# Designs tried in a protein design chat: VH-VL binders against o60147. Part 324

Target 1, 175 residues: o60147
Amino acid sequence: MLEKNKYLYIFRHIQTNQVLLSQGNVLKKTALFQLPYPLQKPVAPNGMRPAKLRKDHWVPLLKVEFPNESMFQSVFMQLLNYRKYRSVQPLTSDLLKLPIPVRRRKIMRQEVPNTIADLADILNKEKFPENSVRLQLSDKSDSEYADWPPSVQIDSEEIKLSRGFREKTTVDEAR
Below, E stands for the ipSAE of ESMFold2; O stands for the ipSAE of OpenDDE; V2 stands for 0.75 times the mean of E and O plus 0.25 times the DockQ between their complexes.

## First folded at step 15 (VH-VL)

Design og10 (framework fv_lerdelimumab; at its last look DockQ between E and O 0.02; V2 from the best seeds 0.00; counts 0 for: pae O 5.6 > 2, placed apart)
Fold by ESMFold2, look of step 15:
Parts: C-alpha cells; sequence; structure tokens
Structure og10 (fold): chain C 175 residues (1-175), chain A 121 residues (1-121), chain B 109 residues (1-109)
C-alpha cells in the first residue's frame, strides 16, 4: 500500500549561506537550534539559548520528495548527523591559512555545497528504487556539487523564490 | 610528540561539581575537534562529549546532557569538562581524545592517560 | 540501532590467529576503528577506517568489514597482545555521534 508523499525542505541564509533543514515549507524557530552556539555568550546548562529567526533572511535551497515517511525520516536524521560530524572534523590546510573571522565565514559559505554533497552521499548509500526520490532546486547548477544515484530524479523546474519566514499568527500581533 | 594530560579528578559527593582540564601539546590544538570519553571501573568505554575547533559546536551523550559542559581555551591549548549535579554512575576515569579526522568514521589517534572521578558519600 | 556488540572474551594460543568481531547496524554506513587497552593504561588506536594501521602498530594487526560486522585479526598472537579491544563507529541513523562496542578481553594462552 502507497503512503502519502513526504517532503524535506532545505533553506539557506541569503547572507551567510548557512543551512537549515525543515519538514515544512516554512521554518519553525526551533530550527535555529541546528546553528552553532554564539561564541561570545554563555551557554545555558541545558545547552539552549534562544536565537531570533529573521524571517526575510532564509530562502529555499532545495526540496526533496520521498514516497513515504520512513525514507524521509532516515534521510533527515542522517543529514543532521552529517552536519555534526563535519562540524567537529579537523580544519583543512586551506582554512588554517586564513584569519579566524575569514575562516568562519568560509566554513559557513561551504555549508550549501557540503549539504548537497551529504544528501547525495546518503542517497547513494541507500537502496531506494529507481526514480523514487524527486529533487527540486532553486538553482539547478547546485546539482553539480554531487553525483546522484539512479534513485534520484532531478526536477526540470526550479523552485520559485520565497523570502523569509512567511506566516504570522493573530496571537503574536494581538499581544 | 602529541601529548594530552588530564587533571582535576578527585572524590566528590553526589550533587556536587568538578571541572576537568586537558592540557594539549605537540599539535595545532585549535584545528581539531576534541572529545571526552569515560570508563567506569571494570566497564567499557563511553563517549561523553565533543567540541568543535573553535567551540561553536558542542554535542553530548544523553547520559550527561544538561549536566556536563564541554569547553576549550585555544589560547591555553586546554580542553575542559564542567561536571555538575554529579551522580554515583558518573564515577569513571575520564580521558580526553584527539580525532585526526577520517571521513567515514572516527580516528582517535591520541588519548590522555585519564583522570579518576569518584562520586560517593 | 546505535549499539555495537562484541563478544566479552576470546582466547588464542600463543602464535595462533584470532579474530575479534564488532557488530551493529551503524557499521553499514560507518567505518570502524579499533582500540587496544592494557590494564591501567589509556586506549591505543590499532586500526582505523576499518582496515588501516597507524604507524608503529605491528603488521600482525589487520582489520576488515562486511555488512554490519567489523573484524580485528591478530595473526601470530604474542603475549603482549593480551588486552581489552574496543571498536567504535559513527551513528548515522541515531542521535549519538560516537558509539563504542562493549569490549572484548583477549587472553593469550
Amino acid sequence: as target 1 above (175 residues)
Amino acid sequence: EVQLVESGGGVVQPGRSLRLSCAASGFTFDSYGMHWVRQAPGKGLEWVAVISWDGSNKYYADSVKGRFTISRDNSKNTLYLQMDSLRAEDTAVYYCAKDEGYKSGWYFDYWGQGTLVTVSS
Amino acid sequence: SSELTQDPAVSVALGQTVRITCQGDSLRSSSASWYQQKPGQAPVLVIYGSNNRPSGIPDRFSGSSSGNTASLTITGAQAEDEADYYCNSRDSSGNHLVVFGGGTKLTVL
């Protein structure tokens, strides 16, 4: 029996190229917990300090359509873990040559190609059916960051540009 | 050449705090992620925490999350573990470890000799 | 599952070959590393990336992997090889970063 399709949405920051993963086409504030801790502020004992979600700074990078929830959850969790693994790896010699502020900016700007490469690596290792996973990009040239398995069908249409966090609730305006 | 030296272990009562230090030398400390791994007496190795090269990313085992804080001071080539709300089951030798980096797995090529933390009445 | 399973103990006669195994679902997507630990000492890396030997480790140590199983093989076991052996891996499908096996005590008879 066919389950309903499930979507993975990936956003990038328009200035820094940082990346956020989402189950929905609008980011929740809790997605900000995927970002590194602020270096100059103390970390709470439970490891959380709220950060502001700037609605107009996050745009779609890509969308992935899976045939069912199980495939979606597997890939989503692996993407989160790949980012964690990458964040704690040693710096390359190219990065070591840079002043620290420039180094941090370069690391952030590489998150788009690195996330795309991670996605392709995960999909190449999974045994998904041919053409079962549909990939849609905001910029089709971004598919060139990786080699894609037969399970992936790249959509010919690019995602229409959407800016920032779009939905307001009546409650937050009334208060 | 590479050397990691832990300190700050001791005997403490449950509910108290300790801070462990790991002094690093013989490598470019601020280019590596650093880990804490512990071993209860007579038991196996248990990963505790990791911190990225500049301290901007920190991850913890579920057993210590919310109680332990990993940190580093790259100007002193020192890794820290702040352990709060200590429990008897936190009794262990605590090692710091260096990951040389291997893209599909872990490569903990150097370990300190460990510092013993005993949590008891 | 994030767990790595090792037999608690194995024995080998001096000069003979022994294989220590590590099993878990995470090994399908993560290479294993192997650590030797002698009593009162810190662990020492003996195999990384499933089958690579660090400088200074005798060539009697080798590693292999297949499916969800990684193996450490000691060919021509020596008395000094008596130790505890641990594997580790990433956890690509779970919420932990580093997973260790429970350890295997190797006795050289």
Scores: ipSAE 0.709, ipTM 0.862, lowest interface PAE 0.9, mean pLDDT 85
Fold by OpenDDE, look of step 15:
Structure og10 (fold): chain C 175 residues (1-175), chain A 121 residues (1-121), chain B 109 residues (1-109)
Amino acid sequence: as target 1 above (175 residues)
Amino acid sequence: EVQLVESGGGVVQPGRSLRLSCAASGFTFDSYGMHWVRQAPGKGLEWVAVISWDGSNKYYADSVKGRFTISRDNSKNTLYLQMDSLRAEDTAVYYCAKDEGYKSGWYFDYWGQGTLVTVSS
Amino acid sequence: SSELTQDPAVSVALGQTVRITCQGDSLRSSSASWYQQKPGQAPVLVIYGSNNRPSGIPDRFSGSSSGNTASLTITGAQAEDEADYYCNSRDSSGNHLVVFGGGTKLTVL
């Protein structure tokens, strides 16, 4: 079977632009714990952290193939740490002036570019071998959120979006 | 461990209906498309139908289009094949198969053991 | 629909190398996968993505592709390799999503 343990998938919520990290191409319910806010009803966007994982609400943002699981694990953990760090940072005065719902939406909208930037920063620090990391984006323009090190090879083709998992197949396409 | 277990096969007369089931376990069922593939006695493999992970898309082989209906219940991790207007040529072992893709490819990484459907007068 | 063609039968001496070939237009744009089927058993994936082996498949199995052809090669055939082998690919015609070859019966002598 395909080795998934060296693949990082980052998913984006189609409404809130929240981000979930996944080891492999399938989102797990436990991934919701990555979100900084308590489980609430109703489902996102109003609840910040939905009570249930709705796979149909998540699409692949990017895919990263690492040379091995160890490298994957290192980067994965660092990404989580970066997210955690941001979640505990004081809010800017500008944000504090906004109503809570608006504030939350703005914060969530920044998760995509922040996550991409975090990934690039981590990879720049890791100094992996040249072209050893393969990056595929659902939108090539998202690569502009950061400068990528020589270790990263960006695929020329974009990820075919499929809700809840890695790639859109012909089964997912309407004819 | 991935397991696919087909059931519902049997002997049926032409024109009758039969419903097959495939119980899936060992993987995230609602994240993958599922297929039916059949094999007539002493013959090769023939693709029958596919259903997307959420059931929103279904496709059929021409040989069964209009007669067979593929469906799934993700809450039960079960794949179904409703076979109506059965014909003698539908006689086959019916396999459920898990969908998987690789680049431009499309393949089945797991198969059930199959269930035999015999259509005879 | 697109068709994949295979030789109906091939033979190989024990310990020798045999190549089973699949041909069809769909192979120009889609990766081939190969399945082994022994009598009374379900098919088993042995090669995917032209030349990837699933876990548990011996390394004597390999795949290749060229043009509108794909090949399964068994290097050092063993007695247990006697089986029917089927290729498949995505159907580019749009009528079917998946197409299988007619199968090749491999006899190990």
Scores: ipSAE 0.018, ipTM 0.653, lowest interface PAE 5.6, mean pLDDT 86
Fold by ESMFold2-Fast, scan of step 15:
Structure og10 (fold): chain C 175 residues (1-175), chain A 121 residues (1-121), chain B 109 residues (1-109)
Amino acid sequence: as target 1 above (175 residues)
Amino acid sequence: EVQLVESGGGVVQPGRSLRLSCAASGFTFDSYGMHWVRQAPGKGLEWVAVISWDGSNKYYADSVKGRFTISRDNSKNTLYLQMDSLRAEDTAVYYCAKDEGYKSGWYFDYWGQGTLVTVSS
Amino acid sequence: SSELTQDPAVSVALGQTVRITCQGDSLRSSSASWYQQKPGQAPVLVIYGSNNRPSGIPDRFSGSSSGNTASLTITGAQAEDEADYYCNSRDSSGNHLVVFGGGTKLTVL
């Protein structure tokens, strides 16, 4: 069962547009450590704690199905590394012209297009078999943030959360 | 034009502490992530730590995690490395380095002259 | 330890072409950058993003990459090119941001 874990879930914050990655259908509090700009101020004198996880503030962005767990782990780890790289990257001149709070808001708003672009970049560099990776989006227009390799099949069906028909799905845990 | 000048190196006994400084000039310091890279005598380059433009994100090599603390003061254009619980294996020239990219490739476009830290008893 | 593998030494005759190689799984998904280091001096960036040359670096320096291997080529090697050369890349293991090769000492004969 655990060896069949082949899904990557990506969530978007409804107010800040920040992104969280999950290895499973449940978004864990520890995922908040992925955020370059935490949702709450540091509590400990010599450190930071994860912000309170409010599941109602996070919605599915996309779901990726891999043919096996090894491919899933490889892409997941690389995507986490891309987030670290971006958190320490140089600022563009346009950002430097903005006050610090506005600058941080703009950086946060770009996490969705950046995460999608990074996912596509990883998949383009890894030579997976044709149509072996299935991508399902909440908003299919978000696929336009990147050019996808032949290994990716984008579902025409968007992620549906059924309010009238409350069957538990892996995506529903992200609500 | 771009200059990075390290200071604070010296001879120190195992278990002691030392603070390194890197004075930056010639570029918009508060717009770049800054790194420490070290090189043991006669050995290769080893990445040590990085700090984001505003200091909100910090990452360390496993060999120094929990012992070293990277920090910066953007008002003084200065980068710091606080080194605690020093070991003989920390003996190296410590370089301050500025990075320019990440997605297309990770590279350091400017390096300081380095400051030597010798940990011996 | 470094995740990228380089031969420790290589020699080239004055005026001839030498190729220094760097190998590792991280190079399949990330471009390499190359640094020249002379004794007692700080490293100097000579190639970034696999094949881009910074301003001030002679055109005899070039880079290439294929699969898990990156190469630095010096065409018409000169005495002043004698140095240690290091490659670097992103870390594929997820534990570090940056990884360096062990370095290659180039001797110009």
Scores: ipSAE 0.654, ipTM 0.822, lowest interface PAE 1.0, mean pLDDT 84
ESMFold2 (binder alone), look of step 15: mean pLDDT 89; pTM 0.928

Design og11 (framework fv_lerdelimumab; at its last look DockQ between E and O 0.05; V2 from the best seeds 0.00; counts 0 for: pae O 10.6 > 2, placed apart)
Fold by ESMFold2, look of step 15:
Structure og11 (fold): chain C 175 residues (1-175), chain A 121 residues (1-121), chain B 109 residues (1-109)
Amino acid sequence: as target 1 above (175 residues)
Amino acid sequence: EVQLVESGGGVVQPGRSLRLSCAASGFTFSAYGMHWVRQAPGKGLEWVAVISWDGSNKYYADSVKGRFTISRDNSKNTLYLQMDSLRAEDTAVYYCAKDEGYKSGWYFDYWGQGTLVTVSS
Amino acid sequence: SSELTQDPAVSVALGQTVRITCQGDSLRSSSASWYQQKPGQAPVLVIYGSNNRPSGIPDRFSGSSSGNTASLTITGAQAEDEADYYCNSRDSSGNHLVVFGGGTKLTVL
């Protein structure tokens, strides 16, 4: 029996609203490479890549179940690339008028809707079987950032776990 | 009006270093991601690297990763490429390019005239 | 997986119509842009977004796309159109954000 990594886990930062993509239900330190490299300035701006992963700062945004590893890897790589494309896009005129710290915060606050829209764009362009991809959100209203293809089944239940995507232990429940 | 002018090319031995510059004018340089693209003599175009508007995101072609460093100084409207551990296959004309931005693809609307780097014993 | 394939050379008679094609899997999710390069000169953008013409590019240049293929069409080719033509796209399946085709040398007879 072959085990396949067919789940995509997406986390949101509790303060900055930045997004991290993960193959596992617990973030690894290597996920931090998705964040902007710290500028070599006297004080590193908020939202730049920290030295250490603070798992208590990252909460579930959504979870996607794919029927096989190949579909997962394709979508995961494309999502990472979409984020890179956005990071090098020209600034809009409204962003350019803002002081740099405010500008960075406004860019970071768009990561949730942008990531959801990008996921849907990828899935709309893929030819996956109807209802083959299951989407579960922490807030179902976030599905409104995009139009979803017939391949996507949106779970009626929101993510209810107290710590990310990992289920509570019986010890925690007995407190 | 928009101008991109590369400089710093020359002849260097393998294993040595060279720094390229791209002076930008006629547009708001700090609003754009900037690219380096190279072309070996008699060959096609090869993307090399990109840097985001503030320099916090940098991406490289696999052929140069770990050896080349893209950077920018927005106060001087200048893009840089530091090329270390140069190899014969790095011999090329190096262009800087401006991406005007397009949602689903690239839009390199202005290019410099290029600067020649020759890596030869 | 990251490659864009172009025919290395194509010829057209003066005043005739020619198509230059660019093929690759990334074009299913990426629009193409097209660049004209004359000998000893920098590339010049002639088409972006697969089918849009920048200001200043003659009406005889047009673009199209279908599936994994993008095309550049020159209607009524002129002597000054003799050049190398490159397509590019995003790299949907690899680590290189920008991918160029190998180029097509257009000869105007």
Scores: ipSAE 0.816, ipTM 0.906, lowest interface PAE 0.6, mean pLDDT 88
Fold by ESMFold2-Fast, scan of step 15:
Structure og11 (fold): chain C 175 residues (1-175), chain A 121 residues (1-121), chain B 109 residues (1-109)
Amino acid sequence: as target 1 above (175 residues)
Amino acid sequence: EVQLVESGGGVVQPGRSLRLSCAASGFTFSAYGMHWVRQAPGKGLEWVAVISWDGSNKYYADSVKGRFTISRDNSKNTLYLQMDSLRAEDTAVYYCAKDEGYKSGWYFDYWGQGTLVTVSS
Amino acid sequence: SSELTQDPAVSVALGQTVRITCQGDSLRSSSASWYQQKPGQAPVLVIYGSNNRPSGIPDRFSGSSSGNTASLTITGAQAEDEADYYCNSRDSSGNHLVVFGGGTKLTVL
């Protein structure tokens, strides 16, 4: 019944810096439900409507390997929920001084540091074995957005994929 | 001083609609997510819905999805809850609530006085 | 319905200490907050972020948490503490953002 799915793939939008989480190495259109600010007009009232997915506009940000599927599912669900919490978060006074389109652009740009910080927060609250969670980034400096627990091992090698797609074998694992 | 004042409650027949309002003052309304929380007579608190600062994001409790619509007018410092297809189980005092905090948990620092909605024949 | 479990009632003698508990998986990843509600009134925040008191809340109110359990402690209960107490937290498992406990009726004897 349960296939062993232990990888979390995180993508970022090349223009807006918005983030999408995926259980597979290839983004599906349904991932767009995660966006607090849809990329396509007209905007759905709650930002939940799936829009057209342009896979060439999304690049790898982060790959996380968990020791088992149970831990993967727990962290994945919590990370999705953290994104919802942030979407209704109070605004700082600095943001209130900006015109609405500029304000939204600034909020969207913060999704990368926020997602990384939220991932670290979840991993610090969960008690995983030492060096049991492997983290591989496209830009290692992004690891500086958070303090990581002893359970996390950051791969010295960066992700070399510059755009969109990866091999279909990992997509088969996600199913 | 923060104040939240609900209005629009009343007696309504099953299947009908009702619109609640919450007038906010004493804080920068457009900076905060706003919530509706209800309480049936003699029962506990039940979270109903939230709306983000600009209305772009809205989330609902499963019990009201597809029937209730949360909205806001930042120019009037007013929060709304449009309640359609009302059921007897929707009978409750409806509170408007301002949220505060996030990273250490979720909490409502200010609540309105509540407005009673009674759904009966 | 809520994902957080509270005992429906608890009693304490005047001047004694009482602990009200809140339990649920959401508390493993989120701090609890506590509200006092008196008959006919709106809830009042008494503890947030597991153990912080808002201005104006008496020192006798304190909070703590461990694992999936959060507690509200009233040290030296007074007659005016008689009320319903609710906990809440962020929802860790579903598409709800907020979950409340079922409430605990505190009677001061």
Scores: ipSAE 0.706, ipTM 0.844, lowest interface PAE 0.7, mean pLDDT 85
Fold by OpenDDE, look of step 15:
Structure og11 (fold): chain C 175 residues (1-175), chain A 121 residues (1-121), chain B 109 residues (1-109)
Amino acid sequence: as target 1 above (175 residues)
Amino acid sequence: EVQLVESGGGVVQPGRSLRLSCAASGFTFSAYGMHWVRQAPGKGLEWVAVISWDGSNKYYADSVKGRFTISRDNSKNTLYLQMDSLRAEDTAVYYCAKDEGYKSGWYFDYWGQGTLVTVSS
Amino acid sequence: SSELTQDPAVSVALGQTVRITCQGDSLRSSSASWYQQKPGQAPVLVIYGSNNRPSGIPDRFSGSSSGNTASLTITGAQAEDEADYYCNSRDSSGNHLVVFGGGTKLTVL
């Protein structure tokens, strides 16, 4: 059997700040199904699901290394559930006062901090062993969006940006 | 060699409770999620429940939610399924299955031989 | 919850090729796995991650995926391949994290 991929990569859209989760350092087209909105034009700018993956529109946000793939899968599924949960929650009064296009854009812009916060929350609940999870961010300041449990070791080095890929040069197992 | 051995099955009346066990060996039990999957006689496979490596997260099929409880003791390398308020439709062979993942998908690389639970009046 | 659909039964002549297909929306975003089950036995993983074979599984077993479908192909079916075959995938809807297909009974003629 092949070695398990224990890496979670999160990408953000360069225009909309929408977020996609990935197992492995290469963003796959199937990741688009994570987006909750139906396909309409303009597809990406208005928060809808794009018809196709444009890798050049996505940049890496963060990388998480787990002890094993099972732990990765657990966190990955929980992240998806958190996203789904948010999508069905009632809108706040402040958002309801805004025109639909503006509202949608504001919601999408919150995906990055929300996703980071979700990840932290999930990891806090999982209670993995101390320093067993390694987190690397494209922007270290993004780590401030949440309180991280002792299980998380934040890497001092920022990841190198690459369109559609986690890193420009990578030694990670390709998938 | 990975081994999963289920036990605790038997014949029970509706409304009664039963506790299944699954003894694991041959791998680092505490590093993996574990699942229960059941199969009614002559029917297909039905996923029942999953528990995370440390037991902090549990999920259930709607058909058993509120009645079944999945748990584990990592010190004993044992998975459990507490089945309460049993119904006739719960009659099945119950398998414990080792969790594994690939490309954001969950699958089961190892299965026990199963234990039969029969719920009948 | 998501559903996976399979043909209930298929047949193949000895030495011929057969393809068992699984269909469902979950397959658009997750990889499929396949299990072989013979009468009175527990399921055995034969394909994972769309087209990966565990150790001990013959190379005549292969997998593929397209759109919302996944397929198990047996190239050169053998008598011992007669069994029930189940697909599964991740289910991200609700509390169901895993979903199985209804199973396909393969008869080798």
Scores: ipSAE 0.005, ipTM 0.562, lowest interface PAE 10.6, mean pLDDT 85
ESMFold2 (binder alone), look of step 15: mean pLDDT 90; pTM 0.929

